# VH-VL binders against Uncharacterized protein At4g17700, part 13

Target 1, 164 residues: Uncharacterized protein At4g17700, of Arabidopsis thaliana (Mouse-ear cress) (o23610)
Amino acid sequence: MEEYEFLVRVREAGGFDIEHLMDTKPSSCVIGCREFDNNDDYNAHIVLFARMGIHKYNMIQGTNLQLSCVEKYNYRSPRVYSAFYITLIAKDPDACNSLVTFQTRVVEEGFNMTKLSCNIARPKPGPQENAALPRHSVDLEPVDVFYKGSLPEWPPEDAFNDNI

## First folded at step 4 (VH-VL)

Design s15 (from m03 with heavy chain Y104W; framework fv_lutikizumab)
Fold by ESMFold2-Fast, scan of step 4:
Formats: C-alpha cells, sequence, structure tokens
Structure s15 (fold): chain C 164 residues (1-164), chain A 118 residues (1-118), chain B 107 residues (1-107)
C-alpha cells in the first residue's frame, strides 16, 4: 500500500481504530498502536493530552466529563511533529457517573511539548452505552506524580482557540 | 526567520518547459515536506505538487500529473518544479510552501509568475 | 476530489465590525482544515489550522470553528490591515483543495 493510500484509510477511521490496517502499513510511515500502560515512555504526556481533550470538549459543550482511564493510543511521528490519537474512558457525573468512550487527537510540534494543538475531542461516534474498562487500563494518578520538573503551561494558549 | 524565495518564472510558449526553484533558509529544510501551490490571475489557490522530507514520496493532482515533476536538493536547501508540456491554463503565480507532512502549510514564498502564451 | 465552497464570495464591512466567512466541504473532513489570509500582491499567510487553532503570532481577533462539513472563520473586530482575500483549505485527503476565496473590503 502506498503511503498516501494508507494515510487516507487512517483518516477515514479517524485514526483511533486502525489496528486492522497495521499489517498494510508502508515501512516509510512512522505510525504505531499502543494499549495504555503505566510503563509507557509517553505515559505522562498521554495522560496530559487526554485531560486536554476532555477539557476542550467540556469547555465547548458545557459538560463536566472526567478522565477515568486511557484505553489506548495511536501515534504518527514524521520528523517535525507527532500526532496522538487517544481513546479513553470518561466518567459523566451529570449522567449518574456513567462511563463513555471518548476520543481526542493531539498534535505536538517538535519535541518537549513546545506547541500543542487539539483538533478532535468527542465521545466516540455511534450509539453510546456504558463503556467497559480496558483489560490493561490502570487507575490514573495526579499529573504531578508523572513529572519531576516543571509542568508545562496548562493548557497551552494555542491548544484551545475558542477566543470566548 | 523562515524564508522561501521562488525564482525561474517567465513567459513561455505552449508546449515548452520551465523549471522553478525555491531557495529555503532559516530552518532545517530536510525536516519538512514541501509543496507548490499556484494562483491564476484573479483566481483562487490550487495545489499542484507535494514532496516528502527526503524526496522519496511525491504527489500531484490529475491536472498536472505526468507533466510536472517536483524534486529537491537537501544539500542546497532548494526545491524545484519542472514543468513540461505547458498549457495556457498553467498561467499563474507559483508559490512554494513549507508543509507539515500531510498537514498545513505554515510558511509560503512570495511567488514567481509564469505566463504561458504565444 | 473534495470540493470546498466559501460564502460569501465578497464582503464589505466597516472597521470594528464582526465578520464571519463560511466554508463547506463536499464530505466530512474531520477538522482537517486551514484558513489563510492573502493581502493584495502578497503570499498567503496561515491564520488557523486544524479548524480552530490559532497560528502563533496571529492576532486573537481571528478565530475558527465548525466540524464535519461546515466551518466558520470569524474576525471579531475588523481592522484596516485585515483587507484581504481569505481561503479555506482541506488536508483530509489528497489532492489538497481550497475554497474559491472570500474577498474582504472595507467600506
Amino acid sequence: as target 1 above (164 residues)
Amino acid sequence: EVQLVESGGGVVQPGRSLRLSCSASGFTFSDYAMSWVRQAPGKGLEWVAYISYDGSNTYYPDSVKGRFTISRDNSKNTLFLQMDSLRPEDTGVYFCAREWDYEWFDYWGQGTPVTVSS
Amino acid sequence: DIQMTQSPSSLSASVGDRVTITCRASQDISNYLTWYQQTPGKAPKLLIYDASNLQTGVPSRFSGSGSGTDYTFTISSLQPEDIATYYCQQYYNLPYTFGQGTKLQIT
């Protein structure tokens, strides 16, 4: 499969449920799928990005969703940016603490979170029923536990462009 | 400061060829994909060519496929567009643009004019 | 190819006005959309990417919103330097396609 054709199929799937495409991935594409694991090298960043997506959605929709756990994430990392497609479970306190599968896409310019943007932040499309916790999900710890230095400015100004 | 400077435009007869260049400075050229976008007089923008950071992947719309060839020389920080079999409808200002691989164009050159007429 | 249609094709407004331009895609483009400003005789300048993210250095009076097939670009308080043609562009699929442009004039 050519790179363009592969990336079109990834985008058609929203980037979130692409495991079935991975055996057709061209070697030139730096894209991967990972289930949530607290030993993941990106754990702290993925949790931060998940919170950013939930925050963006809550701000725009007037909801109060809370991050319950991260189920999985896919990443694409060409030379100058990384894109993370995060599937998470959110708790809705306004609906008897029901669980909902949520999706967010976060782009990181370069490295070290120099600039973050979020273009997708939504409940997973389709009929929503109470979400099941993933087999490998782990209870989330406070963000401060994952960082040994200064936390990044939160959220970055360019992550949410609502200007309201 | 990111700068892109196009050159090589001019007046050519239909059926002839022209080669455009874009000189890049102020960033690591070899880390970015690049595109060419054109604009006919008084008209809107039209994407005409893409090239990946290392030159291994190129893409074109049907309107120029087989006639235009995009290439790059990372050692010289230069992007090229070879335009063969030119037609009057290829007339326009040609911009080079820095691209985040299959995402947005964040910097553009000022453009170089190409006129195809007899 | 994905077709991008802008509305209106031209607009006249006064300094301080709120200006809204719309862009409609022929299919769902999942927020893979940019807005560019082109002042007369100049190259386009990126203002908004991923439908709603403001490019660094761009004034906060510019904003973008929308989802699916329908997107909007807003200037909250028009300034004289905003006289330009504005273009939307999708990068959901190749070939990349642009709207026809909206020419903004000051009255």
Scores: ipSAE 0.391, ipTM 0.758, lowest interface PAE 2.9, mean pLDDT 85

Design s20 (from m03 with heavy chain A33Y E99A, light chain Y32W; framework fv_lutikizumab)
Fold by ESMFold2-Fast, scan of step 4:
Structure s20 (fold): chain C 164 residues (1-164), chain A 118 residues (1-118), chain B 107 residues (1-107)
Amino acid sequence: as target 1 above (164 residues)
Amino acid sequence: EVQLVESGGGVVQPGRSLRLSCSASGFTFSDYYMSWVRQAPGKGLEWVAYISYDGSNTYYPDSVKGRFTISRDNSKNTLFLQMDSLRPEDTGVYFCARAWDYEYFDYWGQGTPVTVSS
Amino acid sequence: DIQMTQSPSSLSASVGDRVTITCRASQDISNWLTWYQQTPGKAPKLLIYDASNLQTGVPSRFSGSGSGTDYTFTISSLQPEDIATYYCQQYYNLPYTFGQGTKLQIT
């Protein structure tokens, strides 16, 4: 399979639930799927990205969703950036603490999170709804800049040491 | 500052085993892919093995596949290379190096010499 | 495997000279190429990544250019501390492969 065709299939599948496509992944395409584990040494960064997505959604929609847990994430790391497709469970205090499966895509340009963008932040679409990403390749779509400022020291323990 | 320090090199006879270690400091070790690269006396660089940030993925070139095993202990910020069935052509200086995912090697250790001879 | 060929294998130049080294890949590597400097008895040091980006802390006299299969590394004004062997490496595909090295000496 050509790399372009594979990326089109990733976009059509929504980018977040792509485990069924991994058997056909070209070796030149750096994409991986990870189930989130609280013991994962990488978890502070993924949790930061998850919170960024929830915050963006809350600001735009006027909601108060809270992170419950991260379920899984997919990553894509071509030469110039890293993209993270995070699936998480959020709690909605305005709806009797109901749980919502939530999706966010965060792009890191450069190293050490010096330039972060969040271009997808949404509740997971239902089976009847269009789950596909925008028509443009997920790697070529315009990225909304979500955060441009300086980040806390590495690891970002002070800002993200909520005991869950 | 980023530092990588190798140890465990030495002189061994053909067919024996040796285990190399690389101690990392100055960065979040668990965020990075790690590799071993070797250099025979007076020769160029040859990549030997890589391991993903969580240890779930490894890769080896055909020259060492089945004989060498790369591993890591993220709780101790340490990378290992287990070298079995050593051959004279495995002689060289062994460097550890870090990479972001499958990218380039931005920092290298000073190397540890391995000599395989009778 | 992708083969990396450097030219020349060795060269001698004077302080202040402009030095150019080339690297050719056996297939298109889309700028997934680095240049390393190795001074005698030391570890390699990253100078250039993604074909043309200068690593932090590396002097501006070093530069890289090129695309596709053909890449160039340049030292604009050679200094005594630049005596070293220089290596290109591709990271487009596994296994990672290095050029054979270019040994640079000052006359």
Scores: ipSAE 0.008, ipTM 0.479, lowest interface PAE 11.1, mean pLDDT 79

Design s24 (from m03 with heavy chain A33G S52W T58K; framework fv_lutikizumab)
Fold by ESMFold2-Fast, scan of step 4:
Structure s24 (fold): chain C 164 residues (1-164), chain A 118 residues (1-118), chain B 107 residues (1-107)
Amino acid sequence: as target 1 above (164 residues)
Amino acid sequence: EVQLVESGGGVVQPGRSLRLSCSASGFTFSDYGMSWVRQAPGKGLEWVAYIWYDGSNKYYPDSVKGRFTISRDNSKNTLFLQMDSLRPEDTGVYFCAREWDYEYFDYWGQGTPVTVSS
Amino acid sequence: DIQMTQSPSSLSASVGDRVTITCRASQDISNYLTWYQQTPGKAPKLLIYDASNLQTGVPSRFSGSGSGTDYTFTISSLQPEDIATYYCQQYYNLPYTFGQGTKLQIT
């Protein structure tokens, strides 16, 4: 009862900026907020997921956003999947290298990244815009597509480097 | 408020095909994952198929993999189950169920009966 | 696949009685377990999720407990409308699996 209502509030808030809701989190709910730093145990995955989100957005919108840094992420990990709500800063070379707060949600199912889906990839909505989780109708490709050569263009070793 | 209504069931001969539909109302259909669950006469519940809210991922148990296909049309608020190469053991009531954030089934339809004649 | 074993398969009780049903998973499912009620001729109805959380609108006489592999569902004071078959289900891993069900009857 209480957990259902909490999860509804998380969805209505968009899933990315939920720190203000954590005081009302039921103890049974497995959801957490993490600031990204060099000692984060998920660093390698989070950086990869951030790049996947930017790449998907660029392909769909025809933009050229580039990852500047990861700011924070929230996670939710029922055992059948793990969902990561990543907030990052992207650089837009088409707009005088302006910085854009960007959001992506990546779901990992299975082990060793055997199945990944990017369901949200967008610039952060402003206060005047609906922040609720968006509806997606387009099928997203499995992560194995990203290891086939020209996509993504970073070397595999660089995908896990926090300094790039 | 939340309503799920199944249709498309009936009596069919082994080896034939049948397509089930589930019409959703009272909620934003495209925000929820959906499943099909069946129940043979006098038996328990068996999960049959699951589809993500955007249709990007689909899952099946081995018993129906390769024969059944789950799909959805978010513009029509409708869930489908295409059942090919039907067998007598596929006989049962087929329920449409809404899944909350990849967890549990919080709402179910009333079911549509499927009988595969031996 | 995770096997869910329910006991008993059936039981009879009187109005006002305390009724207990048990569900055992073949491996640790970390409380990712639901309980459903199915009255004859109707769809299943969610009663309990995450092993112990009561769904909104469900009477407080229903409760769930347990951890790891062993889970319990309790009706503290049986009412006539509680005549139904009850199922547990794990959602720890795919494929989703259900217990065999417990048919509850009133004597």
Scores: ipSAE 0.013, ipTM 0.519, lowest interface PAE 8.2, mean pLDDT 79

Design s26 (from m03 with heavy chain N57R, light chain N93S; framework fv_lutikizumab)
Fold by ESMFold2-Fast, scan of step 4:
Structure s26 (fold): chain C 164 residues (1-164), chain A 118 residues (1-118), chain B 107 residues (1-107)
Amino acid sequence: as target 1 above (164 residues)
Amino acid sequence: EVQLVESGGGVVQPGRSLRLSCSASGFTFSDYAMSWVRQAPGKGLEWVAYISYDGSRTYYPDSVKGRFTISRDNSKNTLFLQMDSLRPEDTGVYFCAREWDYEYFDYWGQGTPVTVSS
Amino acid sequence: DIQMTQSPSSLSASVGDRVTITCRASQDISNYLTWYQQTPGKAPKLLIYDASNLQTGVPSRFSGSGSGTDYTFTISSLQPEDIATYYCQQYYSLPYTFGQGTKLQIT
């Protein structure tokens, strides 16, 4: 599959649910899928990005959604930027703490998170009848409490070089 | 500062060829995909060619496919557009643009004019 | 190919006015959309990327919004230097396509 054709299929699928496409991924294309794990070396960054998405949505829509946990994320890193497609569970305190499957895309441009942008921040389209907590869900603290001090090297040199 | 400078434009007769160049400075040229975008007099923008950071992948719209060839020399920080079998409808200002690899164009050159007339 | 249609094709407004330009894609482009400003005789300048993110160095009076097929570009308080043609562009899929442009003039 040509790289362009693969990227079109990823975008057609929305970028968030692409596990079914990974067997056809060209080797030159740095795209991966990861379930969120407490032992993930990128945990702090992914949680930060998830909170950014929730914050953006709340500001625009006037809602008060809160991050419950991160389910999974997909990444693409074609040299000078990294894009993260994060699927998370949010709770809505204005609706009896109901759970909502939420999606956000965050792009990291430049060195050491010099420029972060969020272009997608929305509840997952379609019915949300089966919103559920992922395996190994953890209690997440506010950003300023959750990670105090310097962020680890992000991403580790060979993080995006492993095949899925 | 990021700088892109186009050259090689001019007046040429239909059916002839022209080669455009774009000199890049102020960034690591070999890390970025590049594109050419043209604009006919009094009209809008039209994308005409894409090349990946290493030159291994190129893409063209149907309007120029088979006639235009994009290439690059990373050792000289230079982008090229070889235009063959030129037509009057190819007339316009040609811009080189820096790209995040299938994303948006964040920096553009000032453009070089191409006029195809008989 | 994805067709991008802008409205209006031209408009005239006074300094301080709120100006809105719309861009419609022929199919869902999932926020893979930019807005450019082009002053006559000059190169286009990136203002907004990914539908709603302001490019570094661009004044906060410019904003973008929208989703799916319908996108909006707004200047909250028009300034004299904003006289230009504005273009939207999709990068959801190749070939990249631009709107026809909206020419903005200040009275």
Scores: ipSAE 0.384, ipTM 0.735, lowest interface PAE 3.0, mean pLDDT 84

Design s27 (from m03 with heavy chain Y59R; framework fv_lutikizumab)
Fold by ESMFold2-Fast, scan of step 4:
Parts: sequence; C-alpha cells; structure tokens
Structure s27 (fold): chain C 164 residues (1-164), chain A 118 residues (1-118), chain B 107 residues (1-107)
Amino acid sequence: as target 1 above (164 residues)
Amino acid sequence: EVQLVESGGGVVQPGRSLRLSCSASGFTFSDYAMSWVRQAPGKGLEWVAYISYDGSNTRYPDSVKGRFTISRDNSKNTLFLQMDSLRPEDTGVYFCAREWDYEYFDYWGQGTPVTVSS
Amino acid sequence: DIQMTQSPSSLSASVGDRVTITCRASQDISNYLTWYQQTPGKAPKLLIYDASNLQTGVPSRFSGSGSGTDYTFTISSLQPEDIATYYCQQYYNLPYTFGQGTKLQIT
C-alpha cells in the first residue's frame, strides 16, 4: 500500500535524486541515501561499481570517460538483493577534461558480489554545466589500489580466480 | 534447485470457489515476495496477485480485486490463492512465480489448470 | 495501466537467421522490462531482465536493448529449440503488464 506508493515515487524520480522523498519513507522500506564517505563499509564496493558503470558506458558508446569521484549513492536492500544508485563525477579526456555528472545502477544478487549486474549507465539527464567536484569529495587513491589492473572487460579476469 | 509446484486446480461451475496452493523448495521461501500469474487458453500472460515476503502487503489488479485473496504460510513454505465468485473469464493455467520484491519473476512453477464452465 | 504492445504478433524464420522482436510501452518505463520465453505446454522462462541483462544459464545468442518506451529482443542465430512464444513485461508500476506475445516458428 503506502510502501508501494513510496517505491513508485522513487522510481518516477529515477532513484538517484530522492533525498526530498525520504521524509515520507515508510519504516518498512529498506531504502537509504548516503554521501560517499571514506568511513563507509561499502566504500571499496561503491568505487568498483562506479568503475563498472563507466566501463559499460564507454564500451557501448565508444567514449573514454574516467572516474573522478563518487558524489553519493542510494541503496535499496530487500531481503534477497541490493540495488545501488550511484552518482559520480567523471572526466571526459576527449572533451578537454570536462566534468560530467554520471549515474549508474548496480544490482548485487546475494552477498559478497556473488553476481553483479549493471542496468543503468549514463550521463545525468539535463545540463552538465553544473557538474563539479562535491565539497565532500574523498581521495580515491587508497581504494583504487585494490582494483588497479587491467580492466579491458568487466567482470575482471581475477573475479572468478581464487588461486587455489 | 529452485522448485515451485502448484496444485488445487480443477473444473468448477461459475460462482464457486477454488483454493490453489504452491509448494516452494530449494530456497528460503520467507525471504521472497511471490506472485500468481494466469494464462487463458491460447492467450497471453496476466498477473493476478502479489504478496510480500512476510505477508503484510498484498496487491491485485482490478480484474480480480475483491474476489481473489493471496496468502502464505512461511512455516510450511506454501503460497495460496483463494478464488471466490469464479467467472468463465477466470479460466486458465495458474502459475506461481518467485519475485524480487516488485521486480521481475525469476522462477515459475509448471502451472495448475482451472476451468470455470457451466 | 501501462500497455505493452509487441510487434510482430507472429513470425517465421529459418535456422541461423537473426530474429528481432519489439516491445513498446504506453509510457516511459526506464528499462524496468523483462523478456520471457514460453515453450508450448511449459511455464515461462526468464531470458532478459532490466531490458538488457542476460539471465544466468541463458545462451548468449539472446540479447535485449532499448530505453524509454521502445525495447528490442534479438536472437542472433536462431536454433530449433527457440520455437516458442516470447513475452515482454514491465515492472515499472503495478499492475504488472505483459505484451500480447510473439509466436516464433521455424520454416
């Protein structure tokens, strides 16, 4: 009923910019909004998901966007999956390193990245002249070290190799 | 090995009732929302009922609202559909389907036939 | 209610052909769309979810694309076992609605 009505409003808003809806969220809905924070338990996963979205977009569009920083993410975690709506800032080296606000939705089936899928990967609709590094921007270098390597195609070759 | 097995279908006269059951195995039933979807002979698919993982929320399309009631018993891994005031247009194969909570149906049962005929 | 219209309602093709089926929603459904395969006498099987994601265990010859109101399902090289009726479904809003189906036959 009320929970479904809230979820409809979230979907109509696209899932990425829903902070204005949170005051009306029913307690039964497991939906949250988080700014990217270096103390977040999901920090490494969010960066990985952000890179996954950029990679998918670059492959299908023939672009070379590069992750600059993660601005925020929203999550929805019903019992059997987690969906992450990530808003990030990317640089476009083919357009004088202009900044692009980018959006990607990644779904984690099960836990510990047992299965990942990306269904939305796009520049944020609307004017890009407002794209800028956020005030809370976090240094990504420490997290990037975990995923630094050849990423010609997602998923990474080592994602399924435990070296046992 | 996710399995959904429907039962309870049959032939009934208009105005009568039937209760369908769906026995779930191979996954934690209490973690998933469930739906019923029907298919009239030679026709397409029509969603008829939704229930949340804990049974606290149910949804129906206007075509069956007030006549059908979806319920579940998580202790028995069983989904039910109580169909009252049956009409000829309710005739079809009834499938139970596992749902990702207002997302797509990833597993379906084999279906149980319901025929409403005078 | 969101109305889903498939085109064509039926088609015939030869083994090895590229087959394309389209699905149009009466409003923007933001990629909240699935494609199911139903073999005669059997339950529907999920092939594609979120418009373009291939379900685990489904052959790579199946693919989906599209956005907004217009979506496409493609079989890159038709096989005999692909004879079935294919349905699109939106899950953007309740009630969930399905296309009328596309019956695929092999000549």
Scores: ipSAE 0.459, ipTM 0.769, lowest interface PAE 2.7, mean pLDDT 85

Design s28 (from m03 with heavy chain Y59W; framework fv_lutikizumab)
Fold by ESMFold2-Fast, scan of step 4:
Structure s28 (fold): chain C 164 residues (1-164), chain A 118 residues (1-118), chain B 107 residues (1-107)
Amino acid sequence: as target 1 above (164 residues)
Amino acid sequence: EVQLVESGGGVVQPGRSLRLSCSASGFTFSDYAMSWVRQAPGKGLEWVAYISYDGSNTWYPDSVKGRFTISRDNSKNTLFLQMDSLRPEDTGVYFCAREWDYEYFDYWGQGTPVTVSS
Amino acid sequence: DIQMTQSPSSLSASVGDRVTITCRASQDISNYLTWYQQTPGKAPKLLIYDASNLQTGVPSRFSGSGSGTDYTFTISSLQPEDIATYYCQQYYNLPYTFGQGTKLQIT
């Protein structure tokens, strides 16, 4: 059961750092890795999901982390849901604006954002001295401006189809 | 409203066969993976079979592998469990459950009782 | 196979009490855990998925928490309709496995 075995390896790796597994991905798996950039059709929605994860963590932990940029995201899109594993850089104003590599997993049930849930929202385990702006970092709008603007149609035509 | 209705349970002798059915309504059956979960009298839950949305992948625990076969007919919105070489320890209530492809069971049927006795 | 162990196996509590049930996995399951409620004579009902997310339509008095191998399910203010058996289940790895169940009685 190649698809199941691949997904177990993804889970064992935590879902966020799986580039080394992609060479063994079965063609039946709709799963992919993407660096965040200005040409990504999911750009606005990935930023929304990233802010959602930061907000959830801040509410639970009493912190004030702020989204700096999105580094990358992995997605998995079987028939009835899409799961996004987002790696982002946050800044901590309570620690002299130090940078923190942060991870959040957001699941969308169905399409058109009918139901969103966030089940992982945490600083990346391990040492934080490696937290830095990625080489492909992009400018992000302030939260107020972002949420007042019109978002691209969700999901994009053909959804996540990395085998076409 | 999502509904799953099991049928086909009954009393059967050891070594015989029984086929369970689960009729699905209120959702697009062909988009969801499905499983069967059983519960022996006074005991906990035990997963016994999985089938993918299109029927191309199935999975079983060792306790039933080679004896049980899960299948589906998407044109009829129906899930099946063929149980061969039944043993007394297969006695229990059998539930069908809707699944988000290798995730969790979000809806369950009411169950159909199976008793394997002489 | 991943073994799931619940504590306690049964408990009694009064209406309005805070009730906590724990579930321990034999290995790290990375929050791939659900909690189900089973009322006598009925099918199980999903309450919590991904360890801490409340299923749509489920009252907010139910919550889940934990990580790694140790998870908890809490009812913040017990109601009479909460009399049931509660089960945890992991879906980190096949075969899917359930805890043995916790039977909740209301005094």
Scores: ipSAE 0.340, ipTM 0.734, lowest interface PAE 3.3, mean pLDDT 84

Design s34 (from m03 with heavy chain T28D Y32W, light chain D28S; framework fv_lutikizumab)
Fold by ESMFold2-Fast, scan of step 4:
Structure s34 (fold): chain C 164 residues (1-164), chain A 118 residues (1-118), chain B 107 residues (1-107)
Amino acid sequence: as target 1 above (164 residues)
Amino acid sequence: EVQLVESGGGVVQPGRSLRLSCSASGFDFSDWAMSWVRQAPGKGLEWVAYISYDGSNTYYPDSVKGRFTISRDNSKNTLFLQMDSLRPEDTGVYFCAREWDYEYFDYWGQGTPVTVSS
Amino acid sequence: DIQMTQSPSSLSASVGDRVTITCRASQSISNYLTWYQQTPGKAPKLLIYDASNLQTGVPSRFSGSGSGTDYTFTISSLQPEDIATYYCQQYYNLPYTFGQGTKLQIT
């Protein structure tokens, strides 16, 4: 029950701003919060996922948002998938390069990056908005169809594995 | 291809026990959470049990709590449901289902019928 | 427990018709909702997850929408093989609960 109750609290908070819940995380639940750091071994993958989210939003809304920087990300890794909740800053060239806080959730099936899905891609809701917002998704083809070379190893077995 | 095959259903008298099995193939069984869902004749679907990928967490609705026990043997790719103190209202088709860890059921077995009658 | 109510309980439509089924939760479920199709004598089949995501291999004529407590499932152009009972299910909170089902028949 403890694990499920914790995950319900994460859902109620929307998944992106859950730092206040981490002190109560059950040890069996593989979930974590990380500030984005250039020394992070996952830097390239998180940046790729951030760009995928922006691209999805741009395609649907007809916008031209560009990635400025990644602020933070949370991960959830129950055995057969890893989910990344990425908070980033985007700039809007159609609005004098104004900055907007943007959120995207990217899911990777398995541990070999066989399939990626983007389930949330949106500007961060204001304080009055529902924190547990509706999920809109698009299924993307496997990442390897977009690469012309070798894929990086992702994720390392011991970093995002329920058997920790 | 993902396959789930249930067995062990049958006709049993009230108060007796029955053990259902679900044989999984086509995926790494030890990485997935599993559930049992039942359907009474002519009625809708009712979730009855959940088990995590390693068997460390199990959950039941109040209707079966204390009477049903879900378990798994990852070395044999098999899921079990032990049903004790059976009641006529437990009659139905029992499906095993693969679960995206506290999310949706993406694959279901064919179901095995259980009839509890005198 | 979260109660799920479907409307209508049954309907009849002709091939090529647009069919809409609704599902209402007793409290907000934040799009943690699936739609399943069950043909007589068979197991349920996942069609839609997270309220609006089409499962791989499912025809594009099926779609889902909604938010909060109110969700809809649509078949844009009914085909003969779509004769089935359709169920919604929430997975926002335990216990998981299903709607009572909508039986779809073709005239």
Scores: ipSAE 0.106, ipTM 0.665, lowest interface PAE 4.0, mean pLDDT 83

Design s38 (from m03 with light chain L94W; framework fv_lutikizumab)
Fold by ESMFold2-Fast, scan of step 4:
Structure s38 (fold): chain C 164 residues (1-164), chain A 118 residues (1-118), chain B 107 residues (1-107)
Amino acid sequence: as target 1 above (164 residues)
Amino acid sequence: EVQLVESGGGVVQPGRSLRLSCSASGFTFSDYAMSWVRQAPGKGLEWVAYISYDGSNTYYPDSVKGRFTISRDNSKNTLFLQMDSLRPEDTGVYFCAREWDYEYFDYWGQGTPVTVSS
Amino acid sequence: DIQMTQSPSSLSASVGDRVTITCRASQDISNYLTWYQQTPGKAPKLLIYDASNLQTGVPSRFSGSGSGTDYTFTISSLQPEDIATYYCQQYYNWPYTFGQGTKLQIT
C-alpha cells in the first residue's frame, strides 16, 4: 500500500514540513505542497483558515497573536474533506511584536464552509529557527477586505467544534 | 440520516467461512473509506480491516491477514468482509464503521454476531 | 504496534461527580486520538476526535485534552445516561489500536 506508506511518513514528519518527502509521493496520492501566492485557488480561504488557527490558540492560551503572513501550506483532499497544514508567521504584541513561526491544521468537510474544524494550532515545536517574514510576502489586505465585510465575526464559537 | 446495517453473522464451525455485509444509506457511500471492527464477548474493540473509497487499497492487522478479505460494491452501497479459515478467537460482534480517510470512525453500524464454535 | 493503555480499567462515581480517564500511548501519536462511548448492547459512539475536538451533538460536559503520549478524557458532571465503557483509539499509524476500555458505573 504505497499511498498509505507515504501518508504514514507525512504524519510522522508532522504534516507541515514535508518538502523532503514529495519526491517519493505516489501519483495516486492527493497531497501537495504550495508556497502561498496570488495565483493560488485557495488564497482567500487559506488566510481565513490561518486566522481561525491563531484565534483558537489565543482563546485557549489567553494570548493576542496576530497574523503577519502565510509562508506555505500543504493540502490533502480525499473525497469527503480537505485538510490544510498551514505554516504562518505571527507577531506577538505582548512581546515587543516578536515574530513566531506558527502552525495550524484546518479541516473543511465536503470541500465547502459548512463545517470547519481546527485540530492543531500552535507555535512550531522544537528548536525554533529565527522567525522572519518571507522575502516576497503576499499582500494580505485585499483578501482581508474580501472576508471581513461579508462574514460575521470569525470564527464563531462552534467553528472549532469545541461546543463548550 | 447516516445508517449502516450489518448482516451475515451466525454460528459456524472452526475452519469454515462466513461473509458479512454492511448496507449503507443516507450518504454518498463511494466517497468514504470503510472499516470493520470486532469485539469479543466481554472484551474491548479490535480493528480488523480497512478499505479505501474506491476499493484500491486495503489494510489488515497481522491477526487476520491472509484469512480475511474486505471488499465493496459502490454501485450497491455495500461493504463486505469475507472471513476464511475461521478460528474460535474470531468470535465476536462485527461492526461496520464509516471512516474519514485515515482519520476517525464517525458512524458505526449496530453489529452482527459471529460465533465460531464446534 | 502502538499500545494504548487506559487508566483506570473500571471506576464507580456518583451523579454530579467529575470523572477523569487517562490514555497512554507507547509512542508519540501527535493528537491522532479519539474517544468513544459504548453503552451495553450498542455500537460505539464518537465523542472526541483529534484529542480535544467535541463531535457535533455531543454534550459539552465531555472533553478531551493531552498531547504526545498522554491523553485525558473528562466528564465534568456525571449523568445517569453516561453509564458506559469508554475507549480511546489512535489513528496515527496502522494497525489502528484501541485502549482496553474503562467501565464506568454509577453508585
Scores: ipSAE 0.476, ipTM 0.778, lowest interface PAE 2.6, mean pLDDT 85

